# VH-VL binders against q8gza8: the designs that were tried, part 1

All scores and structures are predictions.

Target 1, 237 residues: q8gza8
Amino acid sequence: MANNEGEMQCGSMLFKQEELQEMSGVNVGGDYVEVMCGCTSHRYGDAVARLRVFPTGDLEITCECTPGCDEDKLTPAAFEKHSGRETARKWKNNVWVIIGGEKVPLSKTVLLKYYNESSKKCSRSNRSQGAKVCHRDEFVGCNDCGKERRFRLRSRDECRLHHNAMGDPNWKCSDFPYDKITCEEEEERGSRKVYRGCTRSPSCKGCTSCVCFGCELCRFSECTCQTCVDFTSNVKA
Below, numbering starts at 1 at the first letter of every chain, in headers, positions and changes, except where a header shows other numbers; antibody chains aren't numbered by Kabat.
F stands for the ipSAE by ESMFold2-Fast; E and O both for that by ESMFold2, at different seeds; each is averaged over both directions (binder to target, target to binder). V2 = 0.75 x the mean of E and O + 0.25 x the DockQ between their complexes.
[cut] stands for letters that were removed.

## First folded at step 1 (VH-VL)

Design e1 (framework fv_ersodetug)
Fold by ESMFold2-Fast, scan of step 1:
Structure e1 (fold): chain C 237 residues (1-237), chain A 121 residues (1-121), chain B 112 residues (1-112)
Amino acid sequence: as target 1 above (237 residues)
Amino acid sequence: EVQLVETGGGVVQPGRSLRLSCAASGFTFSSYGMHWVRQAPGKGLEWYAVISYDGSNKYYADSVKGRFTISRDNSKNTLYLQMNSLRAEDTAVYYCAKDYYDSSGYPFDYWGQGTTVTVSS
Amino acid sequence: DVVMTQSPLSLSVTLGQPASISCRSSQSLVYSDGNTYLNWFQQRPGQSPRRLLYKVSNRDSGVPDRFSGSGSGTDFTLKISRVEADDVGVYYCMQGTHWPYTFGQGTKLEIK
C-alpha cells in the first residue's frame, strides 16, 4: 500500500493541499510528508524509493530499488550514489518525483522549500500543473527473455495493457503492441532485470500502492479482479 | 443508516487530558477519511483534525498541533482524539464527521451528535 | 488561512418568502482540477450540522430542491426559494480548496 490518500484535497502542515495533489505516493505523517521518488542511471535504470520531507529541512530516502534492499535512511546524495551515480553531486537534478504522471527533478518542485530555508539556497518550482492522474511506472517480467518491461500508465490503453500483462502468468514482451519494446531492445534510460517498485501477482489482485485510488484509467467495468471490483463498489464520483 | 456516536467528553481542569471516541456504523469505516470539528459555546464551526482511511495521513489545525492526536482502529470502527495540555479555549462541542471520500475537498457528509468538553478551573 | 466571510450574519424571513446568504473567500476557491470546493452546511437549534450542498451547487441526498447554490472564484450564494419553519438555524459556508479547511462565521436564519 503506497498510502496515496493525500492525492485528494488534504494537504499537510508542511505544504498546502494544492501543492501535493498531483504527486504520486503522497503519505502525510505527523511531522513529515512522504512521496514516491527515484533516480535513473544508464547502468542500472530506475531506482525507485520513498522520500520524506521534514520541517527541519531534513530529507530521508528509503530505497525500494530491489526487493530486500536494506537501505532505509539515505540522504538524497547517498541515494544518488546508491542508484549508480557514484561520482555525481547533482542530486537536486537527478532525483525525481512523479507529478502529473511525469518524472520531475526535485529542483523543480516545492519539496525543497524547507531544505532551501535551512541552507539559504534559492529554488523556484517549475512543476507542471496537470489534470492527469498520477501513476508510478510499473514493470512486468517477460517469461521469454527474463527482462522487465516498463508500463507508463499514462493512458487508458496503457493501463489496459498493464492490466492484461499482470493477469497473464505467461506474459511475453513480444505480445506488447509497441515495436520498440521487444526482447532484443534496451530502453534509452536503461532498465534493471530486477523488478522495481511493487511486486505484483500475475493473478491480477492488484496493488493499491501502484494505482491511484479512484483512477478510472486503470479500472475496467467488465473486470472481475478484486482491485476493479473494489473500485466500482467504493468509488465516489 | 450511517451513525456516528461520540463519547469521552466531560469537565476537566486546564493542563489535563481527555480522550474522545467516535463509534461508526452503517458504512465501510475503513474506506473513508474521518474528521474532528468543534464548536465553542455561541461560536461557529472550526475544523481541527483529519485522518486518512488507513490512519497513515493526518493533518491538524495550528492551534492544536502537538497537543491533539487523531487516530483510528478500523477493526473496531472507531475514531479517536487524544487531547493533551487542555486550555480554556478548547471548551467546545466536539463533532466526529465522515469525509465524502478519503481526504476530499467536500467533506462532512455525515456528523455525529457531538460530545461536550469543558475546560474549567 | 483562507478567511470565509458571510453576510448577513442574521436574517429574518417571512414563511414562504425567499432567503439569500452570501459567502466570500479571501482567495479563489478554484482548484487546479477545475473544481470549486465550496460547501454549505445547516445547523438547526440543538442539532448537529448537516451538509446541504457540496462543490458550490450539488445537493446532498434528501436536501430539498428549494436549496440552491451558485457562484465562482471568491463569491458564492446560498438561496432558499421558499423558506419553511424547519429552515430555522445557522448556515455555514466552508472551503475545502486550501489547507486548512475553514468555515464562515455563520448566518442565523429566523422566521418572522
Scores: ipSAE 0.000, ipTM 0.400, lowest interface PAE 19.4, mean pLDDT 74

Design e10 (framework fv_ersodetug)
Fold by ESMFold2-Fast, scan of step 1:
Structure e10 (fold): chain C 237 residues (1-237), chain A 120 residues (1-120), chain B 112 residues (1-112)
Amino acid sequence: as target 1 above (237 residues)
Amino acid sequence: EVQLVETGGGVVQPGRSLRLSCAASGFTFSSYAMHWVRQAPGKGLEWYAVISYDGSNKYYADSVKGRFTISRDNSKNTLYLQMNSLRAEDTAVYYCARDIYDYVWGFDYWGQGTTVTVSS
Amino acid sequence: DVVMTQSPLSLSVTLGQPASISCRSSQSLVHSDGNTYLNWFQQRPGQSPRRLLYKVSNRDSGVPDRFSGSGSGTDFTLKISRVEADDVGVYYCMQGTQFPYTFGQGTKLEIK
């Protein structure tokens, strides 16, 4: 069975080892997990490709259907169309991966975890999905009650508010910048910690396990706090 | 100040189970990945397990895979290591350590350690 | 797995003199992002480890400038320009480039 014990990169944190062990074509990249995928049409049979899953919820497919095919970085819907299913619009059921030697639709796999989280969260944020790129939500604990409050990191100002809150050891619910709340309000449940990753900018490492100060949206190069100094020192040679 | 305090160590017989805890304070626990590292008496450091900030991703060294389970409770700011089927070779001081993944895969703060002795 | 080999395993130094510790990896530690994730840790007697250096040569906050790191690929060195009494302890190199994370055997630094 395929072991995914390669480089300990951000991609290696996207899925548990056991979730990937029976999948074909597993390659772990810096900020993605890649697997073999395909789509079957009645006219052309199987179109084989490679699917990359990103922590942002983005899915990218590189087609390998023929030696001359140069289709690259397709969305799953575009790949479905490319494969001969031009009007289907059911890519979650029509694009498959190989698990244990069997074709398994994406809708029945863990590979849509980040896609589903990203889509649901963007819809709830009072924005159209094409208007802005979603960034990862983060949480800050109250020094008085210990409850965690959600910060939405979607603009530089919002990232600065979160940065300031994290730097304040006496931060409390009354300091929450988006609303007037008290320690009596309950924590969000269910989706309180939805991971979407960063925007995949050149300065962002796409880490899934910590606050992302690596992207241009979250980075404050003028800040002299230890976290910002460490980021600048670690990213640049 | 950042503090990590391990508890739950002790003397245990081979084949038994033990659960270690690591209590975190002085930082936003739920924003950091956490590791378990051990040190056998008179020996060097050895990495064994990591858990992501939200508990959704876990990785283990082959020597403990299937026997040890890492978990966390972010509402209690606590990291756990469930150790099953203990062997004499598991005798060590167990450290929890905090990780900053955005730019460095490395343990910037460590706990004081808790001693596990598997007697045979 | 990446094997980390330190040399020497024990080192005795006169106060004020320099010390040098070598670390070799079985594979290149250059990550696909171009960075080299080699860290150095210090463990004083009876204490927990603390990180001294990350990405080969970068000092953690509070680490004196008498500590320096160098190297590339598979060969790395930790240098202490002028050893002080509180430098006594065991030093470990560690790679974070590839899973699983691996440490060297450790080098014990003692005062003559």
Scores: ipSAE 0.000, ipTM 0.387, lowest interface PAE 20.2, mean pLDDT 75

Design e2 (framework fv_ersodetug)
Fold by ESMFold2-Fast, scan of step 1:
Structure e2 (fold): chain C 237 residues (1-237), chain A 119 residues (1-119), chain B 112 residues (1-112)
Amino acid sequence: as target 1 above (237 residues)
Amino acid sequence: EVQLVETGGGVVQPGRSLRLSCAASGFTFSSYGMHWVRQAPGKGLEWYAVIWYDGSNKYYADSVKGRFTISRDNSKNTLYLQMNSLRAEDTAVYYCARDEGYSYGFDYWGQGTTVTVSS
Amino acid sequence: DVVMTQSPLSLSVTLGQPASISCRSSQSLVHSDGNTYLNWFQQRPGQSPRRLLYKVSNRDSGVPDRFSGSGSGTDFTLKISRVEADDVGVYYCMQGTHWPLTFGQGTKLEIK
């Protein structure tokens, strides 16, 4: 099935290679990135651990501070307490990762992208049936029939197909897998430029443009809809 | 019409280096992620490396990490694989493949180029 | 790494009869975006592989409708409703959900 939300970024990639290249302990999964992290307390010294970053903005830490430590799936705040900084409540500054051999606070790293984004929402559950996505339709000219074909940018798959069509100078509508549209079939009037805007989201406040995933060519930097914000956050260094 | 043509294979001694090229035509190369996949004689397919459409992200199989480097030149529509510290187990047919983008599947493959690491 | 296990490893079929190939993954292939990135490839003797199906059941252009895919989570099946002589070759499943990308060991289809 197609993904209708479009909130997730292209591919399974949370971060680009250049964003992670100097970090210690990097392991990339399909739905998370894991890095070595730690927290320093005056009494106990360095507590070393593994931090997993999820696209939901969730952060999970597995503590490796001492042989025999059984703590798993700690929040960063819980890890800060576990490491001996119980009263600090400044885990963004006190939990660090190793970049270029140096301890760098999470607040100065790309690893908080998804956390910061999710923390701006009144509810982190943006995947409910009531969640709205601000997308607009885009149009790409067919090299076979000469008509413009409508792309509804409502899901990651639709945005990726649009991106691929925009990048293909010989694109033709018979290659469009969603509607099985061919140049031999009678065109629907709706396949032309009739309306643009965030048609799926009537609650979109002033959004006049949206982004597709996968490249800078489809990005609309001034758009504040979730898809554009996600794209900007995920590609920024 | 969409074509991927690998070159650069050959017979090479263990410990030496080899650079493979994949020339792309018939599509907008700069819009697609690209992969390298190999097949040892009489064995199955093994994925080794990917590079994103703009070169911004790369991943490798652990067996080649640190030895192989994937790169691309979008102005020349060419994908590369730099193979260092070659070992006998690297003997295989090497395929470049295009990633359609939305399925992580390889919709077009090259014809392959043979790399033999011997004696 | 995700281990992809195919069964059977070899299959002999009479022309016109159906064929079925199983593919099992060591962990779920459902991505966080809701898609299942399981793909099927065919490699004819002496030729490069070609993709038959992507995201479990979607057929590539030019692939006959006698090829179909099904399954979810960790258990997937490729079916050929009526085997033809041109179907001789090795069939591979591949998962694209988790890095690194991994293939099954392959299933050789022969005509008897």
Scores: ipSAE 0.000, ipTM 0.392, lowest interface PAE 22.1, mean pLDDT 73

Design e8 (framework fv_ersodetug)
Fold by ESMFold2-Fast, scan of step 1:
Structure e8 (fold): chain C 237 residues (1-237), chain A 121 residues (1-121), chain B 112 residues (1-112)
Amino acid sequence: as target 1 above (237 residues)
Amino acid sequence: EVQLVETGGGVVQPGRSLRLSCAASGFTFSSYGMHWVRQAPGKGLEWYAVISYDGSNKYYADSVKGRFTISRDNSKNTLYLQMNSLRAEDTAVYYCARAHSGSYLDAFDIWGQGTTVTVSS
Amino acid sequence: DVVMTQSPLSLSVTLGQPASISCRSSQSLVYSDGNTYLNWFQQRPGQSPRRLLYKVSKRDSGVPDRFSGSGSGTDFTLKISRVEADDVGVYYCMQGSHWPYTFGQGTKLEIK
């Protein structure tokens, strides 16, 4: 429409501020609201992406987990298949967003309001679930030998150690915080390491975001990186 | 209003020392790693030093190892570069630049105005 | 060290026409996390450098959409869809995937 550019920040009217407050990756466009989203498969782990919600009820997902996939605009169903759930037709339950640091299926969020309005009216959201930290082990590569070392993300201190290692441009095996490790020691094996990310790219090693995209254990109020800022902004009630 | 301001440049003789400062404002300085990048007259950009957000890790280009020392004082929101044994080839505009605390890999999103160091006989 | 090679080293473009700058790395810039840490910077005459793009194609805030980046592995391109007078300056590619950080030689953009 010719008048679309004249409509000032209509995306800001799609949802109340309170409804978006605890969601991660919130960005408001001219006629859409964008949030971080993902889909988990047991075989490949998490595929992470960005979801845009339009007032027409259209939903668009852009995969952020690999360079070969981030140019595509996918429907939620196509994203579900892309993430490793090839035969599933349950994208409302399998595609999730992060609310309060935990994965919440689209079916339990306000984000489907406009999608459902044209054919059936559904105006419910349920946010009474208890908070649970969802962390997976992450890997950091040695700059010298190229071997990846496993970081456990179970406590705030452990998440801080991983956060620091990711920020270190010259991280080496000798910097591993849990044990004294040299470049001569073999990598830990793990299927989640091998099959992380998009099935469309054979070279895909996965996303840069942890399972929770952010929680009180893995994000820091004193840090002004975009991920920490997004979490801090979205967790405030 | 995010800003980096370099000071301490000037004209100095070969073999002498000079200390540069970079004052940060408008962001939480202690959350970011910081870089020094220089540009010789009519030449391109050359990275040569970085310091982590807490000052525990420091890395240098081979051309300045042993001569230059990077440091910071988070209580003063200030980054420093101590330059010893200066050579004519060190003549350049010196920029401080911000690294992202969560990823030094996405480097140099904010730059200072630069300060000129001229090493002449 | 990773060598970053830009071409051309100088470019003259008629106002309103497109411009393209290439950057080639001596090694793949795909990092162990699957990301490609290639950045593009602009330096206008007498000014400090400004980052235009990071991770190959992502624009920094305030950067016009006429600037776009593409490429993978070792071959990268910066495109300006319609050159404006304010685009005069030197453009640098830079890699953050391998230590130490290295810049290309720079490409000088002039208006015909």
Scores: ipSAE 0.000, ipTM 0.398, lowest interface PAE 18.0, mean pLDDT 74

Design p3 (framework fv_prolgolimab)
Fold by ESMFold2-Fast, scan of step 1:
Structure p3 (fold): chain C 237 residues (1-237), chain A 120 residues (1-120), chain B 106 residues (1-106)
Amino acid sequence: as target 1 above (237 residues)
Amino acid sequence: QVQLVQSGGGLVQPGGSLRLSCAASGFTFSDYAMYWVRQVPGKGLEWVSAISGSGDSTYYADSVKGRFAISRVNAKNTMYLQMNSLRAEDTAVYYCAKGPLRYFDWLDYWGQGTLVTVSS
Amino acid sequence: QPVLTQPLSVSVALGQTARITCGGNNIGSKNVHWYQQKPGQAPVLVIYRDSNRPSGIPERFSGSNSGNTATLTISRAQAGDEADYYCQVWDSSTVVFGTGTKLTVL
């Protein structure tokens, strides 16, 4: 049946419920799925952490002992080194998750689906393009009052915040990341159509070098989240 | 606006059958897991059954396994609970509830409840 | 399978902070959700995924989850907060509810 965009959670579209049901520590975010993970070394035994899987194929690991610290985000390879395997280059086999009570290496799980897809599609130019900034504004509607709030898509982090808000069916004005606002505040003045394209120039047709979603000209066809896949399919169809 | 409208409750004798219905609106029904939860008068919440958005995966509490059958007809935006071989201990208010997109996790919207009384 | 243990009742004075615990083996590795139920009404989701509030739930409601204990915290308690509260997880293909806590606002 037809999708309702206001009810979509991008993170919950990464894997089927059946694929995650036996995994420990499953948490679904706006644009990621999080599970308990770990790595075993002879020196330190089991090091446990949380693994986040993103539709881009990015994998981020955070230590439970330093919760809330974004600076502690580790790649699986960095986590392998941190856990005491300093010379190892086999994180796909050495980092494990718990499935049915057993340690299962990442290489034997569906969690590498998007990583593998991004690796096959990846060119070095695509990686470089992932670092570029977007020069667009987009809007997210409040589920309570219906008013649209402006998101500035100038950096990868800002695009991530917008992507998360778009995937949250219960997003409301108090969830706005830049200011403490309520449903009582009026929408920003100006036409939403004015924000189509680059905010620096009315003649700009969008940034093809952006890594964020935004308008048709700013979206990356290589993004594997369901929203981006649907957009790409609909544009080509 | 999300709405869940329940029907089909009533009084039945032990060994009898009832079918509960839960009509959904305001969301893309086939993308969301659905649940049945019951509450014996004056007692706590007890999970009964769950069904995936596609209908391909169904789960049951041990107390109802083999007697109850959960189903959904996505074209009608409706979920059902077929209750067979009813026992006095099945007497409860039955709630239908919606989960998050494609996962079995929290229950964000609940129906108003349907009373089922199993008594002679 | 898993068992979620809550205190039978908690009392709090108007304007004070109530804390309701949910105990479970390794519960910190699971998503914990909290529901409020008033007499004769269906439950209402007040916290999902440990610490997130649905739209319409006041900021006085907050949650945490670590180790073997999840906690629902209700700051500046109001008379309207008097209700039964249930924690919940999805685990091993089952929904598990806590035993429930009656919150009385004095």
Scores: ipSAE 0.000, ipTM 0.406, lowest interface PAE 18.0, mean pLDDT 76

